VH-VL binders against q9h9l3. Designs and how they scored, part 7

Target 1, 176 residues: q9h9l3
Amino acid sequence: PRKMVAIDCEMVGTGPKGHVSSLARCSIVNYNGDVLYDEYILPPCHIVDYRTRWSGIRKQHMVNATPFKIARGQILKILTGKIVVGHAIHNDFKALQYFHPKSLTRDTSHIPPLNRKADCPENATMSLKHLTKKLLNRDIQVGKSGHSSVEDAQATMELYKLVEVEWEEHLARNPP

## First folded at step 1 (VH-VL)

Design s3 (framework fv_sotevtamab)
Fold by ESMFold2-Fast, scan of step 1:
Structure s3 (fold): chain C 176 residues (1-176), chain A 123 residues (1-123), chain B 112 residues (1-112)
Amino acid sequence: as target 1 above (176 residues)
Amino acid sequence: QVQLVQSGAEVKKPGATVKISCKVSGYTFTDYYMHWVQQAPGKGLEWMGRVDPEDGETKYDPKFQGRVTITADTSTDTAYMELSSLRSEDTAVYYCARSGYSSGWYEGAFDIWGQGTLVTVSS
Amino acid sequence: DIVMTQSPDSLAVSLGERATINCKSSQSVLYSSNNKNYLAWYQQKPGQPPKLLIYWASTRESGVPDRFSGSGSGTDFTLTISSLQAEDVAVYYCQQYYSTPTFGQGTKLEQL
């Protein structure tokens, strides 16, 4: 069977008024929740908004951060050929400037059975914090010191495991 | 300093409603859940519920559901616990407590507690 | 809900001796994916709110003396005070936060 990993990225604001999201941290965990990658990443553009409330990123983290080009290469080596689980994962792939095959992508913000288990409308986009609280009785993303991308990646993998058998059977019958 | 300061003691009649406040200082109110815990005289601790001050999400223990309402006012950094249809069995010290660690990112144990508010229900 | 049961209900220990308090959960509070036990210990003295001593079953809260330690995993947990001091006389509670928070009934620790 194909190896599975979960990813969560943190972005900072670059460009005019900080409206562009640039990769500044990436965490990847394996099926069991073990950390495979966790690095601060230096964007090639000037950071105008650290978005610290959500990203957890401060200027000090950028001093010895891995340059984007090098970090991207490391991350893509881990993701290639694997089933990649994430929450609103299109944002992570956009920040990585990377295309991952839809057949190997699992987005916990767009899995109807997961929403059904949480007593939410099947086609709604629910936050990772909400789904984790409802289904795992765990509070994540606590504190204005920023989110832990490791914690978010671990929670995302555990959410997927709740529907893995049902959803993989669905995808086998209804390939994306 | 991080502090949770609760409102003063209350004496209520059966059937009344009580509303207790918990004012926070020394940290960002929206970063942590605020829990309410009941302790009847000479008894142990019972969790009543909690609020997420960031979005107002609440969760209640079924024993108190329907009678307890927990709210947060981010403009005054104050959490509230309202208990209606009071009975003599509701006589207790009520505590607010923050869930979080000194690390600030992980929620779990109740690391900071208010001083407690005694509510006496008697006719 | 997860039921927390402490033993003993009360314990008398001489100054300088070891005190051991046990806590059992009706279901495992170990989350396998992060390998953490969602278990805390509190100390409560008369007229005071509870004080956090231990979280994640074995992590000592900042400022808590080294004589306090937590151990155990899954369903069986222990709080140990290696050498009792007079100020340690209190009621001790275990608490799980794996699901809706629940507390043990408490163990009253007295000086013998």
Scores: ipSAE 0.000, ipTM 0.461, lowest interface PAE 17.2, mean pLDDT 86

Design s4 (framework fv_sotevtamab)
Fold by ESMFold2-Fast, scan of step 1:
Structure s4 (fold): chain C 176 residues (1-176), chain A 122 residues (1-122), chain B 112 residues (1-112)
Amino acid sequence: as target 1 above (176 residues)
Amino acid sequence: QVQLVQSGAEVKKPGATVKISCKVSGYTFTDYYMHWVQQAPGKGLEWMGRVDPEDGETKYDPKFQGRVTITADTSTDTAYMELSSLRSEDTAVYYCATEYYYGSGSYPFDYWGQGTLVTVSS
Amino acid sequence: DIVMTQSPDSLAVSLGERATINCKSSQSVLYSSNNKNYLAWYQQKPGQPPKLLIYWASTRESGVPDRFSGSGSGTDFTLTISSLQAEDVAVYYCQQYYSTPTFGQGTKLEQL
């Protein structure tokens, strides 16, 4: 399978005590880091906690946001059949209520060679910020107002590129 | 196993349009970009453009000044290159060639068609 | 527009002798994120399409004899044929695929 995209989602808190993570923004970039999709998304449930320090989402972003059902359809059209790169990507897929094939999923929080290059334990889950600083010498999530999902998706793709050849060869020999 | 078969030689007059086909077998058509390369007699290789058969996205070299159109038909696993407003300088062998792209943008042309000679003369 | 320049334009080498062809890019084709040079070498015989010999500057394509080797990094690359065989008489092209693909002008290798 051909074509590779990177995704990063921002979630807000819905449900009791804001404990449910609901999709509120999604950014998708291509291999070169060009933006293919970037929309604010309106959850079907009342937002209890914007989680602004991390999500960057504020009430004003919800005014013209794309309803979840419509946004999900658009996003899935982009992801289906592609290699999808993300960081702790299971959280993004859960928020999308979507199952992406394991064989086409690349999670930069679970790639042992990437942790090895960063001088981290191979089975540890390292933050995107830490890996990006260690391996790309770049500061991301330097926010007054939360994270940029575009910036995070771009950084995630660049991190994957560092191990792409090695990891794709590994996966071809050891299919999931 | 993998095979790219191009349509036969064409003789055209100046100002005409030519459309060349490249039929693929032995691999999944949508997994590879299809590129078109021009080689004038006694000269080197010049990239013209490419198509992504999965979504029809194209990129072209500006040298052809909007005269080239590259398309792909996934129902027949066939790529096409159409060159309009033909000039004598367009006399060349035209090749289709594949590139495997899975995020690297970077694998070179691993399979080539046999070439199609287009002669432009009056 | 990355410009690829080969040298020499032609050379003649005796059977069993070493042949060396050079290729220079107008800017670096080394991708720092994976440490790969996006440089390929092709062989073209009369009446035939080009055949991929080497990619990522030094990786031999399957089925290519080990007398063919590629070396170099960044902007300066070399294709070496350690011991010329009669079947190696051809035109050789370098190609960058770092950006929009461009080819060198070609080097004609003849038997002396």
Scores: ipSAE 0.000, ipTM 0.475, lowest interface PAE 16.2, mean pLDDT 86

Design s5 (framework fv_sotevtamab)
Fold by ESMFold2-Fast, scan of step 1:
Structure s5 (fold): chain C 176 residues (1-176), chain A 122 residues (1-122), chain B 112 residues (1-112)
Amino acid sequence: as target 1 above (176 residues)
Amino acid sequence: QVQLVQSGAEVKKPGATVKISCKVSGYTFTDYYMHWVQQAPGKGLEWMGRVDPEDGETKYDPKFQGRVTITADTSTDTAYMELSSLRSEDTAVYYCARVGDYGRYEWAFDYWGQGTLVTVSS
Amino acid sequence: DIVMTQSPDSLAVSLGERATINCKSSQSVLYSSNNKNYLAWYQQKPGQPPKLLIYWASTRESGVPDRFSGSGSGTDFTLTISSLQAEDVAVYYCQQYYSTPTFGQGTKLEQL
């Protein structure tokens, strides 16, 4: 059996008009929801838009943040060789400038049985907040201070566990 | 290798809704934003909006906001653009176009669909 | 919105001669941190979709002939065709991707 972790990242806006998403926080939890990594990360580019409403990142979080290159190295050591669970996880991997093998990637925004359990169309891309409310009866991403990537990673792992047996069997029969 | 194939021409009455498809192949659908661009006859190009196929996030030009809905179906690698409350001024060729990423920088439209002519007439 | 203005609206050039098309943005599309201009050029022939020629103001897309070149920075940009060929007769558009995408009105290039 392979080890499994869940990841969630927060991005800030860099580049023209803050349109580029740059990594500013990363949280990784194990199968039981215990935190393995949670750090604020300093982008190599000037931050134009903190996107605080969504990211929860403020200027003060950047003062002692881990530089991107160092944080990336730490994160990749945790992810390598493991099954990595995330929601719309391509955004996290892009922000990390990292390729994770498709066979070891589990994206809770692309698991039809999970949508089916939530009474949503199987082919729709549902938000983490919606799936968590429907299936776990839990409100996440609440309030005005932005999202907690720890909370999001924990919710993502719990959502995956609801379909894990069924989905792993599906993947074994239908390798990506 | 990379192809964007759009659905065929449509003729609609004023007030109707049209839904155009754009099926992609030759790349990972979720790795690139899909944009929609309008070109009225004899006129220039006007951006309508885009979707991120990975998470369904959309952004629309204010001119079309409220009438346009852009979606992506990752099970069929197909993007859609739906335009409601059609007017004669909406007669145009509609294009889907892919925007690449480099370190999360959106750049130019590197691949385009062949275009779909929508004619709105009474 | 950033307004893109092209000049001229149309021009006629003899085969083998130089064609020059200008594009002006209402605000700078140069991002100082990476020193890149978020400016592209497209070619469109009748009945066809636009084809990307140049991105980052001066980088030629793969497969585009050497006779096409882009130059300029900030707010003023130029597309040059060093020696016009018959197949270059088309409408050319500049486009900024610094913010929400906007296009110039187009320049119709005809053979004289």
Scores: ipSAE 0.000, ipTM 0.464, lowest interface PAE 15.8, mean pLDDT 87

Design s6 (framework fv_sotevtamab)
Fold by ESMFold2-Fast, scan of step 1:
Parts: sequence; C-alpha cells; structure tokens
Structure s6 (fold): chain C 176 residues (1-176), chain A 123 residues (1-123), chain B 112 residues (1-112)
Amino acid sequence: as target 1 above (176 residues)
Amino acid sequence: QVQLVQSGAEVKKPGATVKISCKVSGYTFTDYYMHWVQQAPGKGLEWMGRVDPEYGETKYDPKFQGRVTITADTSTDTAYMELSSLRSEDTAVYYCARGSYDILTGYKYFDYWGQGTLVTVSS
Amino acid sequence: DIVMTQSPDSLAVSLGERATINCKSSQSVLYSSDNKNYLAWYQQKPGQPPKLLIYWASTRESGVPDRFSGSGSGTDFTLTISSLQAEDVAVYYCQQYYEYPTFGQGTKLEQL
C-alpha cells in the first residue's frame, strides 16, 4: 500500500500574450481530503493575464505569495514517492516543471471505468465539474470568484476512490 | 436565443470620440468575454480587444495603442467600445462578438456576433 | 503577431462542385500539450456579420451543414465545401486564437 495524495494547481498567463501557463496556486490533500498544502505562488516571470475567472487569482494574492523555486521544493517533498491523483494532471506537472513516475500517477480524466460510471464515453476527456456532478451529486467551480483548488483536489480524490479498487487491480495486471 | 444588438450608425469628425454599445440577451452576460472587431470597407477583420464583464479586466491589441477603451455594464447587460482621436482610417464596421476564455491563451473563437455598427469619419 | 495568409484571394466554382480554401499561419497554432489546433473558419455574406463554421481546425459548429469540413494541422489548414450551393457564395476567413486573435485576409467564393 502506498500513500496517496490529490493535487490541483491554478495557473496564470505569462510570456508573450499570456500564452505560457505559470503556477500561481497549489493545493494538495490527503486520502481523507485534509489539506496538506495550499499556497499562492509567485511566478518568476511577469504575469500578463491573471485568468481570474478560472484561477481565482488576483494581484493582491501575489503580494505575499511564495516564490516559485521555494514553493516547488515544498510541493515536491510532499509528492515524491506517493501515488498522486489529479485531473488532467500533466498540466499541473508541467507548471511545476516536474516529472512524476507514470506508475505512481492517477489521472481522473483518463480512467475509462470512471467515465463508464458517469454514463460517458470511456475514451472521452470529461471535465472535473461534470464527473463530480454526475458521480458525487455535487456542484463545484460555481460562481464568479474562480475555481477553488482545494475544492477541486478534494473532489478529484473522492472521484478516484469510487474506482480505486477496480483501477489498481487493472494497473497491477497492465502496468503502465 | 442568444442575441447581440449594437447601437446605430455614427458619423464623426476627425479627432472626435465614438462610443458604441452591444446589448446582450439569451445567456448569462458574465459567463463569456466580449470582444470587439474592426472591419474597414472592403477589408478583412482586425481584433481590437476584449473585456471580462464579471471583473472588468481588459486586453487590447497594441495596434490600437491607448485609443480604445472597452467596458461592460452588468446592470444593463451591455458592453461598450470607445475609440478616441478618430482618423479617416477608422471608418469601418465595428462588431461585438462573444468568445469564451481558453485556459492556454485567454482567447477563443467567436460563436455569436452583433449586427455591426458603421462608423464614418469625415470632415 | 501570428500572420494568417489565405489562398486563393478569390475562387469561382460551379454549383455541385468542390471548393477548397487554404490558410497558412506564420507560426504553428498546434499546442503540443493538448494536441489541439487553435484555428477557426468563418463565413461572411455582404451586409452581415461573420458566422462561425469550424473551430479547433476540424470541429463543425452546431447547425453548419456537413458539406463544410476543416482539415490540417500546425501551419497549413484547409476549408472544403464538398458540393457548392448558391447560398455558399461568400467571403471566408480563417482565424487563429493561439495568441491575440488574427484573421486571414479572406477568400471570396463566387459561383461560376
């Protein structure tokens, strides 16, 4: 049995025309949904677009935010050696500039049994909001203040727990 | 049914300012960015900028450099585009267009358009 | 800025025949992380606003006839009308949304 955590990151736009997604907040929860980490993070580059509708990030959040290099070190200490659950998690790993082993990664946007339980095509990439509504009867990412990465990480863990036994058995028979 | 209805044609002198409105209905105004696009007579389409109606955040194309101001009024579900220091080259049809945010770039394709407002700049 | 170039500038096609319009971007509009092409196509008739036909290079907008199709990836894109109808006479524009939106110069499609 390995320790398991769920992660969700918020990104802001940096670089030319705000094209680059840079880490601006990270939330990590344990198996039971308790918060292990939740910090605003200052990108090393100038923020062109806060993407506030989705990220929930505003200029005031950056005033005392943890610098990227420091935050990355803290986050990697939590993730290393654990099973990490996320939704479209490669975007989070890219923003962290981090490689996590595929054998220890669980992406709820790419688990066919989870889509099947939601009456969705097994190969489709469904949004976290849709899966959470269908399977947990819970509305997340509501309102106009942006997404809560804590709420998203908690929902992601609960979704994974619905298929955990079945999916871990599948992975044991079909190693990534 | 989604509708974007723009204000009527304007005739302005060089150096004047014009303000065009775009009133929306049939959807939640604050759920989508509102963009403005210029089309000079017999020419193509040029993006001017956009506003997020919920937060009032704007982005502009540098080509309109300090001359364009885009705003939104959530009490009337109306977006505005103001263009100052008008030149004869600003004679064009101006469109409002609905786009939603894209996480990668913050820009998107435009699924609904207003009918257009002709602005003529002449002495 | 990403420059969009269409070819040809104008095209005449007989009713029932295939029409092909090309669009080239100065930089790739394919994002490697999501493997999507940030490219759309619009139809504009005289006195009317543009109408969305295709987005994500090949996804047809709801209500658009299946004679319209989009293809291509990276920097080279094509809009195809499999069997021209009289109502398809219009100017067609490609648009990238990988950065600040930019449009091609337009292709005028006329009935031969």
Scores: ipSAE 0.005, ipTM 0.500, lowest interface PAE 13.6, mean pLDDT 87

Design s7 (framework fv_sotevtamab)
Fold by ESMFold2-Fast, scan of step 1:
Structure s7 (fold): chain C 176 residues (1-176), chain A 122 residues (1-122), chain B 112 residues (1-112)
Amino acid sequence: as target 1 above (176 residues)
Amino acid sequence: QVQLVQSGAEVKKPGATVKISCKVSGYTFTDYYMHWVQQAPGKGLEWMGRVDPEYGETKYDPKFQGRVTITADTSTDTAYMELSSLRSEDTAVYYCARYGYSYGLEYYFDYWGQGTLVTVSS
Amino acid sequence: DIVMTQSPDSLAVSLGERATINCKSSQSVLYSSDNKNYLAWYQQKPGQPPKLLIYWASTRESGVPDRFSGSGSGTDFTLTISSLQAEDVAVYYCQQYYEYPTFGQGTKLEQL
């Protein structure tokens, strides 16, 4: 009902030793898991490490990739004014060089009820793969070709739905 | 509760091979790189290398390249470090250590095994 | 290879007094694009593994007492213990992760 989307970004390594995480793919899905955005994104800096086992990104994907500045504008147009769900979402916002209001941000890596349902310490940061397997009985990020940001965004939305009523009530009583 | 539990002390002769294990619990083994660090008696810490448990990819420090082999067994949530052609200067405590949550490029270590003493003597 | 040098090699500090340990890198570990210092600090007690205290030069690890603080940027870094407690007697190591990881030689902190 409320305009809510889930986002997952893939980053490649730029800078010294490829330590800087630069946006190279972004997927956004709506509440029902339908894809609203899914593009490969060309970083403005030289890619040192494609991190292919996680990102799924290869040199071929960069040939027709959308330049960072243009992709950022498209993505921000979708995110602005919506509740945005993600996993460790601060990394995605950092890669986008974007500030999203905390009141409209939902991070499935920092929702105590979600960890509780997974029989994990409430303050621990659990991986998306672990929470999805434990709570949805689904294997994501399978194989050696890298992760699908579409699959990750869809899983993230489904995880949030498990605690949505409880967490939205908590946030209404305890505004961030 | 995150735990890294290493195998017990080893005594080896020069030229031998040693294989040390590091069994993990309390987290998803394939989500974090497993690193190995050497500490010779009374000396500092030296990074040896790491393995990606999901894909088996390894990176080694050039000093140990050719003598060290780091592997992971996801069926038992156990990482291994094998060091061949042992010399007396390889006498050290060896630690397994997990990196912080990232894409494998942050090499600060948030959890460590208890250490395994390897003594090389003749 | 980035060489990490700590000073002093050892120091003795009375309980309740401030302890200061310095770490110098042979080249900058500050990356301009992300404005982060790739520097961590560890504490090691005899017979125990190292314990992470600080990462990104100044971010305290969860559970580490607030008397521990990290500061500095680029090539010069400092670990400060504002009021020494008996349990803080240990060897302290700095580590860079700007390149493949390298550690300082360690600073032994003793109670005076």
Scores: ipSAE 0.005, ipTM 0.503, lowest interface PAE 12.4, mean pLDDT 87

Design s8 (framework fv_sotevtamab)
Fold by ESMFold2-Fast, scan of step 1:
Structure s8 (fold): chain C 176 residues (1-176), chain A 124 residues (1-124), chain B 112 residues (1-112)
Amino acid sequence: as target 1 above (176 residues)
Amino acid sequence: QVQLVQSGAEVKKPGATVKISCKVSGYTFTDYYMHWVQQAPGKGLEWMGRVDPEYGETKYDPKFQGRVTITADTSTDTAYMELSSLRSEDTAVYYCARGTYEYVWGKYTYFDYWGQGTLVTVSS
Amino acid sequence: DIVMTQSPDSLAVSLGERATINCKSSQSVLYSSDNKNYLAWYQQKPGQPPKLLIYWASTRESGVPDRFSGSGSGTDFTLTISSLQAEDVAVYYCQQYYEYPTFGQGTKLEQL
């Protein structure tokens, strides 16, 4: 694998009125789109809202899911020292209770050249679905079985590859 | 042809529970959300909540949460709305309404087909 | 908790004339990620359920006459009937779906 991975997490609702987003699935793919990690994760708190339409998560997935503390350790082992690509990735890092260095983080929701290629304003925050349709001519998140974190991670990596050379050169000249 | 057919009018006493049905035809029941909307006499429309018939996931407006229960039975293509602890202020026409997919978590939808409405009168 | 306010509360318009109904949201219903306004318009006649006219602020529902049009963005929206017909006498509601759905109080349109 290259020193670059893409991540996408699914969250369920915990806490009062289910408004707290807690990690319940994580998928990590390598540069070529091969799956390095894909596990259901059991939150330490009671799940109030599975958000199944978006997360794809049901109670059955929680029966033998990996406890949060153990899953977090496995995931951080994969992410540490690598360039991590994601879409609105701060939400994923928050759910993981993890800090990843900005110099090694690539957020496809905030890359001006990518928006430019999609004929969108450079500083706008565009959805993964919109960018994937515009730039890869592919529909994602269209099923009612919930979003596939594997599909989303793969799409995110492919989107980044469209601007990789230009954006890496920019970051080398303008470190975060 | 899409149709949403609701159960008939109900008269209830304060403190009672009412359960209204909405039977659908002309489309795949599990492909759309089913929402419930209240309209008090001479008043506007108030969203109560919705169910995803495929997964049973529900969302409720905080104003009704704790008193309303929305369910779906895929074997009969019927959605239900149950409202408990009835008050005189709950006297209203209740509509079921079909919503499309909610593609963005935390956002909702518009309603393209509506049931004919069910009048619930709460009186002593 | 998005409050929708319509103006006017009632409107009388002669047949063949233009009718304009306004709707204001307490916060923006424009989502920057998809650049869509989460706003719909409905027509309700006495004894009938509401009927969808417009969604995404300006898209006409199939079967709705082209005299109906929607415009606006963010917090300020307008429903226009270019040439009033007798069958258009009804109450009109705007609805946001950016968060929990909420409706305006309604505008009663009468023939002058």
Scores: ipSAE 0.006, ipTM 0.574, lowest interface PAE 10.6, mean pLDDT 89

Design s9 (framework fv_sotevtamab)
Fold by ESMFold2-Fast, scan of step 1:
Structure s9 (fold): chain C 176 residues (1-176), chain A 125 residues (1-125), chain B 112 residues (1-112)
Amino acid sequence: as target 1 above (176 residues)
Amino acid sequence: QVQLVQSGAEVKKPGATVKISCKVSGYTFTDYYMHWVQQAPGKGLEWMGRVDPEYGETKYDPKFQGRVTITADTSTDTAYMELSSLRSEDTAVYYCARHEGYYGSGKYYTPFDYWGQGTLVTVSS
Amino acid sequence: DIVMTQSPDSLAVSLGERATINCKSSQSVLYSSDNKNYLAWYQQKPGQPPKLLIYWASTRESGVPDRFSGSGSGTDFTLTISSLQAEDVAVYYCQQYYEYPTFGQGTKLEQL
């Protein structure tokens, strides 16, 4: 069984002024970066703002998208009991309406050694794009074709691998 | 070496239209939202609106909606702010400022890290 | 709209003394999902554009001197200059970026 996966969700704006973030795509990769899940997801609410520049989502992607309730069930089966790596992952869990145990959650936006390696303040919330460029010398989020969540999940896993040994030792001594 | 360079000062009559430019260099223009902020003499900063240069999508503050048009030309890496039906109270310095908007999964906004030098627009009869 | 209110409108502080500027938002700018405050502080000198000093309420922008610090959470925020230098004479603005951006009215800091 897979012990560690990385997730990246794309959200669109729903509700008044598009302020509410609703799940519209989810990608999950394993430790090696292989895709375990990648589906467009239809929110139950009217989409006000597709946020296309960041999400890669357009109206046509919603035509055959998996309904939220079904997608959520599929995703939760993959995540349950595994270490889940993400970037600002609390937003992803909120969009999934899901609580993942803190002890099994790894958020690359809140790992002080990772920021330190990137020459950034330890308490700053750095973007995935910035950390990936600084630490892996790669440019991500350059395409807007709807492949960004797979690339983001893969980059997130690779970033975590840079600090995995140090951070797992820290968590073993300081359990969340 | 990120730079936002704005066009020069303008003097306009009431009822006229003004169009201000903001030419960028040192980064990928389409990766950041471009915002416009008004500052009347002796007053504070007021957000007018923004454009996504990649897709041309705009959002405006209701106070300026109907009179302001914000655009981006990716062939010249230049953002524009056009304000019509000018009034004396539109006399102000106008700034462009860049901002990283919604991120991948819609996670967060960022503050304005780089600003243009400002363009003074004077509306007088 | 989130309304930002600063206090005081102006203050005068002697060189080497502490300056404190307050900012209040009409609703919380703390995002529960990432536990971050979407609040920034800017410095503006006459004839110049605003310069970012602090973001996420307490994170200092690169190149900003250590004497500048930000604190607070939710609706109440403070910018502190621990030991005023002559170059710090300016107008200071708080800004929320939790929603579409809004700024405080500004606080003018003068040397006594």
Scores: ipSAE 0.006, ipTM 0.543, lowest interface PAE 9.6, mean pLDDT 86

Design u1 (framework fv_unasnemab)
Fold by ESMFold2-Fast, scan of step 1:
Structure u1 (fold): chain C 176 residues (1-176), chain A 126 residues (1-126), chain B 107 residues (1-107)
Amino acid sequence: as target 1 above (176 residues)
Amino acid sequence: EVQLVESGGGLVQPGRSLRLSCTASGFTFGDYAMDWVRQAPGKGLEWVAEIRSKAYGGTTYYAESVKGRFTISRDDSKSIVYLQMNSLRTEDTALYYCARDEYYDSSGYYYYMDVWGKGTTVTVSS
Amino acid sequence: DIQMTQSPSSVSASVGDRVTITCRASQSISSYLNWYQQKPGKAPKLLIYAASSLQSGVPSRFSGSGSGTDFTLTISSLQPEDFASYFCQQSYSTPYTFGGGTKVEME
């Protein structure tokens, strides 16, 4: 069996009109929810939009932030060879400029049994906040000062654990 | 219920002005960017203008065809976005839609128009 | 400005058919591409955002793919309510631009 981690990234806006999502924070937790990695990350491009209301990133966080190239190396060392759980995780992998094998990727925004347990359409992309409230009776992403990527990664792991046995069995019978 | 209602359209002669309004209900209006999109009779969609939320500086953006003539503005206390249209031309004749834009959650940042009004018709003719 | 070229302009199809609509950007827009459906006399409805994310409440027979410059909207098994016009839209930079539209009409 492979080890399992959950990841959540915060992105800031770079490029034209701040449209490009550039990595600015990454949190990784283990199966039990213990933090393995949590760093602010300095994008190589000029930050046009901090997206603070959602990202929680402010200019002060960038002062001693780990440069993108170094942070990416550290993060990929943790992810490589592990089952990686995330929510709409393709956004995180894109910000990391990284391809993780589909067979080792678990996206809680695209697990039909999880949506089913939450009384949501199986193929809809439901928010992490909604699934966490419905299935774990916990409020995350509260307020307007930005999200905690640690909190989000922990919630994501707990959500996956609700369907882990069923979904791993499904994947073993239906390899991606 | 989440809803947008446009008003203020009508028949106007070239060179005149009109102000369109869009009243929002059922959501926290101030958290969203708002857009105007128009559609000429029997034609496709053309984006006209955007105003971002105050959290993003309330910045405004315009299509080249309307720059210098149209002004987008918002009143968050009334949940209204406006489009002031000056120096109107016959090619401005269209159905004008108001739409809600920009969404972020822990999964990422998104730019899309998920809620639209039914539109208000502007006809510029002599 | 980023030009969006959409094809075909129209397609005649029958219920149960697989319909594919393509959209090409004049420069890379990453995954900042949305798809909208518009029925006669109605406002547009968001189907897909970020190139491949299905909007809540939209049937699973709709799917989007692509990145960079080339994008595709697929309707896997056309239903009577799917006869409509479809538009792609880039949200990478202002001015936001729409494709010319594709009318899906009954054969």
Scores: ipSAE 0.000, ipTM 0.537, lowest interface PAE 11.2, mean pLDDT 88

